# Designs tried in a protein design chat: miniprotein binders against q58433. Part 4

Target 1, 377 residues: q58433
Amino acid sequence: MLFMKYEGEIAIGPVHPTMLEPHRLRLFIEDEIIKEAELVIGVNYRGIELIMEGLPPEKISILSEKICGICSHIHVWCNVTVTERGCDIEVPERAEYIRAIVEELERLHSHMLLFGHAFEVLGFETMAFRAFMIREPIMQILGEITGGRAQYSCPIIGGIRPRCNIKESKIPALLERLEKFEENLKKLLERTVNDPMIMSRIKDVGVLDKKTAKKLHALGPTARGSGIHSDMRKMGQVPVYDNFEFEEIVFDDGDVFSRLAVRFYECFESVKIIRQGLKDLPNLDKRIYNPNYELKEFKPIDVYNEAQRGQVYYSYGLDENGRVRQVKIRTPTATNLACMEAILPGHHVSDAELIIASCDPCFTCTDRMIVVKENKI
Below, E stands for the ipSAE of ESMFold2; O stands for the ipSAE of OpenDDE; V2 stands for 0.75 times the mean of E and O plus 0.25 times the DockQ between their complexes.

## First folded at step 3 (miniprotein)

Design fs3 (at its last look DockQ between E and O 0.05; V2 from the best seeds 0.00; counts 0 for: pae E 12.3 > 1.5, placed apart)
Fold by ESMFold2, look of step 4:
Structure fs3 (fold): chain B 377 residues (1-377), chain A 80 residues (1-80)
Amino acid sequence: as target 1 above (377 residues)
Amino acid sequence: SKKRILVFFYGTSPEQLERAIRELVELARRYGAEVYFRIEGDTVWIVIEGISEETVRKLIEEAKKIAEELGLTVIVRIED
């Protein structure tokens, strides 16, 4: 590509929702066609790991919640799980159910935000508005469960915070609100797939073929849109999900349509999980935490879970003084954004934002970001 | 008067990022600065405070040199 002419360089920066994260995409274009894409991720994961080293595991939970602008609940859940498994701490079944319910609610609102953004990029403002309004009730439910204006995460070592317990008396109303969300989601899906103008913009666009997806280790909906089974919830990594009937959603074509379709149908699966969880809660023991645990030394262990954007991985051990050691954290962001470098060349620049949104747009985390200023460690 | 700077390195090499962070922290401590970390979203800032304006200039130039030598990008923000 040394002899190819480039028209210019495009920086995607601070005025776009995806630009709320410290990252930069460089596009080298000629005659409105992308010739090369270079992604620089502005996330200092090593700094995060360094801050966590030597802290008590409860402090890691607080940091994980605050520094993850992409998926705070799943990070806290992964953290407590490392300690729980390493110290052989029993977690009440009710707590695991509520952890899953909260995560699936997070998946719903995150996917709805992405749909709204995709419609905005396509110029379908009325559809974007519908997506955002359908999302709002889910945000309200999450706020009611998790405690409002600051993100107070649900998991704690050995259980959940008492405020996150879902009272039986509230379950009928929650189920009704979830049913209304499902009805509106179905209408949105039908409007989308029956609109030939929308379909023409998303079918056969931004194809990530299965071979490339495997080579680059794609994760989450990006991988599942290219025919790759990658859902940690179905792979035995998160035991509570064995209690729910749901399907891994996989599409084969690897286009923008496929990646969006994975997310759309995942929303219906999340509704199924939440409904089952809410209906089961009255039949579970009412304990929501185990106060009788002891922290002990353990060698690093691996924990996996499935965030809205794909696999999340936590690993650490605990030393003889109860301090966290050898922290490793991996999210799907780096691998999924690398897939964009492979997809974008050859496309018209007008499709760039849509392709980016369909892979791993960090903008869905902005409503859940926690800013904690002037921390000292 | 006391001055404060926030420094953020980013790039694709975890090893070079760790080196940059350690080198800057060690240098800041040699100037007698207080060093800690501040979190904003997914950005982890190195906070260096309790330093003179002259020391601020020196540390900013050293942070830029470290980033260039290691193939990283650095962002510096001055407070106060």
Scores: ipSAE 0.000, ipTM 0.311, lowest interface PAE 12.3, mean pLDDT 78
Fold by ESMFold2-Fast, scan of step 3:
Structure fs3 (fold): chain B 377 residues (1-377), chain A 80 residues (1-80)
Amino acid sequence: as target 1 above (377 residues)
Amino acid sequence: SKKRILVFFYGTSPEQLERAIRELVELARRYGAEVYFRIEGDTVWIVIEGISEETVRKLIEEAKKIAEELGLTVIVRIED
């Protein structure tokens, strides 16, 4: 149970874990074949929206961090951006660069967790260990920059926290660590695609065709694994990304392999973004936050960004008393869970966890998402 | 009577981290333990369960020894 303490306009209250209960899929099986999959929604985003309503925007970021432990940075970034755009608050370019660098580090570690989980589900313990261990240096870099391995208090309204500034003297060592990560990632990918046992389990399995993906409004790597261009970083929604050369990764086959391959190649693209950002930092103005801003009433502002699982959307306005109103939050998880519900029927039950893992709905709780029921007709 | 421990190795070398996990998993299985992973927040824990209190003590000491030999740090959580 989390608690908030009163200070000025801060609310006091507990946040119960059941507000964040993950989505679940019920599988109906007959003769080891999945006949039907049924989505059960357990995530209470309305609870989070209600808690945010009536708060001052300067205090709302702590709640954004509690929506997802794996993707906390993107939620905080979206949240501060709503207020910044609504109030015409200038954000230093250096702060936007660091926000992007931290987000790409978050994308790297999240994709690596998925790879490790997928290998564990496949029964390839050595590959799972390798993926988790390749991820660990990225978590250490995140800890050095943000002060926290999981919950990143980096963005603040008008910039970033001073502790999150990246000193020029540290850049060469960070670039060397990224090069070693990229080398290890390349070896992991090569081992994966050259292993016939792994490839036989992921290729042509769990196909989400492009037509179904479009009909269900698939997002993120799930959409891109089915031939859909959907990356908010390439759609003009996050202007700082216009400073970086990188590719949107899309595969057409819609199978487990395609969804994993999108994420492997996205990791290489994230490394390119981080490398470019780090190299540009010494040439940017040293300012990292705007201490002098004025809050003003505004009607709801729409903000989009691209998390590791896909598009994240935040919208709210400020009333005449400086309080947040009309909060709307949308994440890619619910939409991508609908895609899994469509993919699973017709597959052997032994492929269910792998298919679900490749869609990355909640890999930290995947074992709790699957409820298998024998079809007792 | 049966106990559970969660073990986390950390350090800068993926190769040394993988070696530590492999050595600990092999040793735990020789004691008849069930070994799997638990992801808690952003931390990947090695879960070792189905062991006696005496085996818990031995595995904790061996995890510390493995970490020392490989230049790593180790965190252990005991769960009943």
Scores: ipSAE 0.210, ipTM 0.707, lowest interface PAE 5.5, mean pLDDT 81
Fold by OpenDDE base, look of step 4:
Structure fs3 (fold): chain B 377 residues (1-377), chain A 80 residues (1-80)
Amino acid sequence: as target 1 above (377 residues)
Amino acid sequence: SKKRILVFFYGTSPEQLERAIRELVELARRYGAEVYFRIEGDTVWIVIEGISEETVRKLIEEAKKIAEELGLTVIVRIED
């Protein structure tokens, strides 16, 4: 819950700008209408990047996994990809398939979490509970594949951990669980779109026009909800996805509905990707890790992937001692929250939480909305 | 010149992490420093600002001591 904390409750201390995505939204409200929104972005200090500096790349993976509890996999995957590309390390096809499968499972559970939260904000507790219940089977699949529910530790330099290898004998049961998930998701969708009370709260609310979205560099579902094609999986940045047939989901209206709809429909595409991946796995080479690599010096390179929230960016180099240098990490939350900041003025304060939630900020990073009531002195 | 330090604790026990935070934050506050911290699972990030170079050394030594006593990994970075 983005608790609108009024000034006075336990300030989980000012989000220190050193933290990844320390975003604080200050809302200035007059007569229950948002007059101004101020997003404080800790732009000037990247504590995680500083900690990573001078470490061996294997240790960077451990740190990257700790950046976000909801999207740990994508951070690790992006991180190892920098070293793999910089050192020309061959990654077995089976490992890349499993990385993609785990990513799409991460996307699914994250979207279900957002839907649950959105329903809570809307006052539809029963639907929130349903979303959370639908999420649980995905968490179980992730647990079965990776051994963990939040920190999967699946990617390593040169492939994946042996425990993350999907056994052929498990594939039928995984497919059955995915089918059940898809059925339940479809039922949830049907209930949502056919509820006029839900639809009235999300349609034509929090409109981010395409021009503003482009100007503010919206990413992922936030951009796609405003009619902008923005998916690194479709832009050739993540080659393993070329093996899968799926659609980029785009909506044009730019409202809360559109941003939620993008995520809802892309869940079905994620299921499609996972099914294809699982189907192909038995036919791939059994190798899941390349042990025959050498780390070499390289200048910082850019690596992109598509998290549930949008584009993730990792960059670093390796020095002559095999130490990481010039680390840069960018997540989509900052730019997406800036988009929400831009559109919040003029909306009723009761819509603020929903509007902010609709861009799916990293709640672990952004749970700091402060409502400032200007008392007319 | 006022320095900033970033302290990262990594461990397996939430209780150990909580204790590490408490001990280091209390010490830093006694020196008049501004302290920020974040807990992320089995990790803790602490930022300490507005400290002298002498205080930085003391805090680093204490952070290492805490880590050793609690069986934690500690990483410290100093910013000017």
Scores: ipSAE 0.027, ipTM 0.457, lowest interface PAE 4.8, mean pLDDT 83
ESMFold2 (binder alone), look of step 4: mean pLDDT 83; pTM 0.801

Design fs4
Fold by ESMFold2-Fast, scan of step 3:
Structure fs4 (fold): chain B 377 residues (1-377), chain A 80 residues (1-80)
Amino acid sequence: as target 1 above (377 residues)
Amino acid sequence: SKKRIIVWFHGTSPEQLERAIRELVELARRYGAEVEFDIEGDTVYIFIRGISEETVRKLIEEAKKIAEELGLEVTVLIED
């Protein structure tokens, strides 16, 4: 398990910085103050882009799902969208709605997991347990839609897998479960902001100012916690979201509180999207896939979407033999890791875990180590 | 080897929710567990930690029996 942790106090002299390396983070410390931070990314990184070269686009979906266990749906959705746009494949509206619903459910459970982790780091085990309990019903809904609690992707080229279709008879119960989730989330937020001990630990701590965030090209809730509007769902990059009324959540203070507050309010916006999507589904055509699509050669095209941690970018083309070429994949993790390196210096070492937790790093996305049995190295 | 579990009871009867709290909290404390609980509307959340894997099985079985007896829904989350 990948955690950003710090172990204990280091007694050092004022002239001798001490290097600490807890969980892939090197901290240079003098008198318990962080002087410099260096993030260490995986030593056995294999370029997934190189592995994808020359494969048929259907096979790329399997590999894209392996990039991030927490955000696997968004990677598959981006991948199928590249091929769909490049080949002018018509995707049923119902399939795009379900893709959006599943992504918002993944956003909810991912943000809840972060809240649980942040409360654990703060030493508030009861609040952590509440966050994990609020998360569990969302995981159950995802399992019911995707066919298992271990993630199987919903998108396929031209639509979604038949098992991922949401039956109209299930919608009333799903809406009731979402209402209960929203009530519990509101209570969790109220308990958090009304606790002076919690607020004193997260307010004005770990400040990423807007100028530094812009210079480092911060993404996702990290950027939005520093006053930057960056949500791909609001920038015309994912047309299905144009069907939904929701707000881009931005806070200006750039502190741990602001990064957590963005995620709390994003959860309420995700519930609005899911609710609207579910209510619209009975009025959409019943088609969930296009069985008669044709692949054709195309030059690389750019696809953007908004994952839980920020923008995800996919680009590739197809050659004359229907094989992918010139693959480019970018996740928000590398850019947000640079932001953490910028925030950490000047802080007491006891604040390091909290600052890192608020930036919600996904090291699995940077450590894309894949074992492919039949691939010659 | 110490385990954590969260037991969730849901129902519309405040009296039955209170009975579920009393029975499960007392049992968990008897096994030397640290126990916290909270009530949010029609839902009770019982946080149990510092228990063995054998005690986890016993508490889950008892939580299910309590729910069936009192006409409540029960969900148990196990954290390793």
Scores: ipSAE 0.000, ipTM 0.222, lowest interface PAE 17.9, mean pLDDT 78

Design pa1
Fold by ESMFold2-Fast, scan of step 3:
Structure pa1 (fold): chain B 377 residues (1-377), chain A 93 residues (1-93)
Amino acid sequence: as target 1 above (377 residues)
Amino acid sequence: SKITVEVTIEVDGKTYEFEFEVDSPEELRKVLLELVEFLEENGVKEVEIRVTAKSPREALWIAFIVKYILEEAGFTDIEVRVEGDEVEVRARK
């Protein structure tokens, strides 16, 4: 049951949220070698679009944050941006800066979580512990900025929630915490690349070649690990990022190492973005919210952004009654799963979790992976 | 399917034991931040936290949440033990 709260009102839908059912991979194993991998889709891709159809745009944000868990910020940001562009709503520059800062903090902790999981499946518990420990300060910073227990994400139509404003007095301490994070990240990377046991398990394993990646329309770090440039933050799709100096990270070998390396170096780039954003904030107008906006009918508007796992696309219009129509949403999840189906065959079953982790499909729990011990006829 | 938390502290020579439940590690983090404020306000220099997680993987994550929050609160001697889905943390400053 969907349970939505908006401005003191609660709406409960009878619609079963099948979109929350996890995707699973079926592995067909013979003599410990994966012969075939098949994606079992538990979620109807069209389900989210159908549920959003006919809702007011404010409720789309609430629904998005409940469906996408840890990636909720990017979904809410895309949603409010569609309405803002469609209705010609002015958004304060400070609000866009804070939206970008929060998204980069989300990217940091998401990548760190993947590193921890990868080290855990490799059997390197000390390295996993280091990754989780390095991640924790970022989670605390996010909690401080988002106000802890609110159901709403940081962005709202016309700006950000007032409690999500970053006070100038807090910036020096945030910069110090960020510097400590960066120091610890450098040490983690150094320990990783200088460990021959780790490197032997990730280098030349789980190769996704560039031709296959292009054919499957790979997105995010998975695409960039296979030599494909596709970062929406560098393609003019998110104007606030034009204020920041940072690099698009690409590796060419398409192996587990390359996909992890993209994420390690992206963390350093995220740190640069956050640092620059925090330093600019005191020089921006103090307005964080536009209370004087009017909704108006508009035809579908396309919005792109770059989430931790790749491109996120939102499109919809508003009808004359202020209801969302012609909803189209695309996330990197389905594409990442298709890439895993292509990568996994030919590998030993002991490498399956590592390959899956490096493609980061938004499910990391081992009990969601089904192993079938049968040859395909 | 909830996370169970027990906290033992001593304030002004009297031992207090608190027990509560949370639904996720994220909720636990928020509660622990409120706990460390309480510890500071009451001059508590030693705390024992026991957590029963929903799984061994979650227990490992919880162990680091607890350790990090206590380190940031100024505790310098922190002992962490994880056994299956159970986490025990003892911290002194």
Scores: ipSAE 0.000, ipTM 0.241, lowest interface PAE 19.1, mean pLDDT 78

Design pa2
Fold by ESMFold2-Fast, scan of step 3:
Structure pa2 (fold): chain B 377 residues (1-377), chain A 93 residues (1-93)
Amino acid sequence: as target 1 above (377 residues)
Amino acid sequence: SKITVEVTIEVDGKTYEFEFEVDSPERLRWVLLFLVYFLEENGVKEVEIRVTAKSPEEAKEIAEIVKEILKEAGFTDIEVRVEGDEVEVRARK
């Protein structure tokens, strides 16, 4: 049992799992062929769960914001949603729309970052540069909406921070910039699929079959690249998404190409969601937060959402003293790493980094991943 | 049985106490890694950690883990006491 006793307030510095000891993959190689892969788990959310226990709900949002530099918004959104549902707190429709818009912008920049890294691994610096340049305008839009590029602090209990409201006068320019992004993304995709050198490196490489993906409980684009429908935005878990017309992207081949293709086409779907959301905003009530909420005791409730790497799960309850209890957080990182353990054996060592990149381990928490070459003889 | 851990810190004249349980010395190491970043981010200059292990042998192992983690966090004055299954560590920078 974790208990926190204190007098007054302390500034809570970020407890940031992605800055702690990273996960490692150990590869056992014989004649340049990977015979075995072993996941060495670093520090993960277990410690954050323990630290969150006994805190008031408002302080947990600060910790959630610091969990991942690439996907911070989803963690804060899930956190405030637990308290909102547990306490029957009304959230204005406009606030939920803006939460969804910001999350889709986060999905776009994250997928573009993955494409850039994949091209770097392939040795195509020009393509990597193109991907990073296409990503930059999305980061600029996020900065304009939220006041920050990587740590947005957009959701608060009962709504969103006032600075995150999207003014009607800004919408036409945002729509134009999204259209330009979509044009550039289409060109990047066309250049990728029409390059036989790139295609020969990603097609039929690193296959995760559907049976193995199901057995390992694969999540996100990794699951969808192997034919599994897994998108929480389509499963009734996040009601605001019911307002938007978009497709769940699924490919069946389970190869590196399929995992990248899911993400390319998801980017087009994210643009559709953002466009629809922006067009609806002028017709919604102007309220962006509920200042008159009351906290009440509740038993743990489950909240799911779909981050760029897959399902994110938050659960906790609130005790009679207004303190959070029984915290449980699950992210797709551990299952993505387990999938890499299953995919890597049988492949040439030169394909290892590409397979790893396509499974999209959080680059913030795994960018220091090392390959340990060991002869098993 | 479980390992019980108590952490006491003082920041800006205010005292904060953390109490938690872990199943093993390795799990304790992971939890402490989260704590060292919290300590560094909040400018903590003095910390006291008390651990009740499952056995005297485990207590000795835990004492080394706690000492290592605090040293990595930049604490230069570390005092360790082990008595039976109890571990007490005091550290300053």
Scores: ipSAE 0.000, ipTM 0.165, lowest interface PAE 16.6, mean pLDDT 78

Design pa3
Fold by ESMFold2-Fast, scan of step 3:
Structure pa3 (fold): chain B 377 residues (1-377), chain A 93 residues (1-93)
Amino acid sequence: as target 1 above (377 residues)
Amino acid sequence: SKITVEVTIEVDGKTYEFEFEVDSPDELRAVLLYLVFFLWRNGVKEVEIRVTAKSPEEAKEIAEIVKLILKEAGFTDIEVRVEGDEVEVRARK
């Protein structure tokens, strides 16, 4: 290596080192225009793979829960599914329904958090506060079902924790709260699309064309905002979703508006899934977990699911001693960050944070954005 | 105060940089094992690691930690430079 360094001045704040540190972007700016963006990759899921090797599968679930603060449920769900498929463990249908309900509630709160952040970046503090207030009832519902607001453990091997069962007597109140959420979401969307100042800042800004998105293997709402059908819930990878009527939301323009619009309409689809899941919650068989499963050796099993930022992939096998081997985990974070490198060049520096926010790399990543001057004055 | 770490790699003509802080050489060992596993899986052939330690004595300890981890990751050409509290390591497969 040629002891390479970025040309110009680097304005970098320190980050606390953990296995889950955020990613960072460096921007090379000339005359207030971004000339180049460079991805600075934080280390996350790859080190979790190393830590997971040789652990029993029950212990992996605790570790999976800690991978992402805003998408913990999907990681635990993927993990238990690997062991369940590998060991031919029966999961009660009621438990699968509740897993899907909790995941859609996680998708709702995460998308609302992104809307709040985007409005803050746009300078619309009242809209940001409104988004945060609309999000809060969803966090309350998650707390009531899972026992935790952001960090929670719902899936276990063979089902869900007993704490996470949904009593039939609670369903009418949950449906009423969802209807109120949906009404408030409709008003937020209407205010967004009818505000010319907001629309002028997000429409035709930060365009990721379909060809570039495909080349970079874009995932989640970033891919769907660029015309790519990529939703694992529609690809037969998560069979419980086949029970629910909902649409895959895709927009073609690839701009900030398209990425936000995908998430707004996905929230309406998530509400449909939760409503159907609650109304059709299996009641003939009320089992929520299998207490008598047997672990057996298996070669790596591939599991895919759709988190709020995109596809999550888990794979591992189990050895003759009941220990996890050959762990592979992929999240959409690195791919979404690579998309930002492609989008940012040619834009005014004042649009950078908005473009970054619309790609949803994680909230902490945007707080650590770095500006690098190509030329020293 | 903190130990500051900068890791630079080049992939397909683009420069990628990892920047973070650790509280101790033991924490650096844990984080660096994680990073090196990531680099190994992504087929990175060359890496540069720059560390600012809290003291010259800690810098010498850190230099040995970095060198050992890179050797374990399969890097065969490792150049180490220690100046005061600064450590610079360049490695190639």
Scores: ipSAE 0.000, ipTM 0.121, lowest interface PAE 19.2, mean pLDDT 77

Design pa4
Fold by ESMFold2-Fast, scan of step 3:
Structure pa4 (fold): chain B 377 residues (1-377), chain A 93 residues (1-93)
Amino acid sequence: as target 1 above (377 residues)
Amino acid sequence: SKITVEVTIEVDGKTYEFEFEVDSPEELRKVLEELVLFLEENGVKEVEIRVTAKSPEEADAIALYVKFILWRAGFTDIEVRVEGDEVEVRARK
């Protein structure tokens, strides 16, 4: 059924929580200690997969852009890549470079947003404000490249929109702005690790051990904070990343600090990718779009990419009439929420919001946390 | 496919748009029944449905059916417009 809830295993797609019932986390507390955490999933992303069935592939990009406010670029990129690979459509190298640059800029602003919220939860308003201020220049760069700060349709089937091409004359100024961002990020990290009040709140708190993380199939920085290597950018799934030298950041302690540290160091790696990409652009062919392609029938194919919260998976085929069929979309949302449910028991209630923030579920999950005080045996 | 459906919904002050095509009135009926379940389950307060039918006669039949199914789903303010083969239905609750 096209608009029904999936009654078995929940299939997660790029649906904004406000379109469906929001996620809720219920905490059962006794003597200020969390005895049980229950994730209430009110959102069924299977509905979006079914809505996408029967649409032309161009219209799926519109849905992806509207529903995924923070990670809109990665969803559009994955979507156009399914059609491109299925139809053997040539994508200019310059377009793939710009897609990667925009995605790394999205990773930067998303990680900075999380840092701001984590500091706010910790009660360090000045540090939170500083994180938001450091984030702002990245949003400005994204606006200059794409024409929008959060919802920007950069990828199209066969390339990128002409608006999103990066003029070579702008590259030196962009590199200088990135260097300033990197300097400010380093200072923010140094202030964080040298503050004993902050460190006492995040070190050895909210531990997700490697065995549990593997059992729950943890993704993204949450998995990497628990010693698991799983970055799709390093696994040959996104060939353009093979052009860039960068490291997969992994920490082993699985605590709040480790999950934040992964994201801090990933920001430095994202800057390295953007810098290399910008420096390579003048040496690439000027083409950014393939206007000569034909859509053809194809059976479902798999596409993977690495969003800021982890692996994103898209799969679908195209029928003889050019309509999408057998849509499957997986995002890290449900897995990261399940990790929070596993981490929270045994912790003091005052640490709950910080643990939740470090797993980067979304604003609606944090805002909708429900504490139930019951005499549990 | 000759029947095009465009759905616009509002949830918590945000607007979402979906488009799909169906090959027959029977397939359209199935999609609309499932759409109504989706609207009910997700607390949708405002919806706009636009359908381009294969003929004016088919458009009239579709308009009546869409109005009925939305009314059954609890929408109390339903406006229907039909022009040739195009149907527009707007409903609120």
Scores: ipSAE 0.000, ipTM 0.179, lowest interface PAE 16.4, mean pLDDT 78

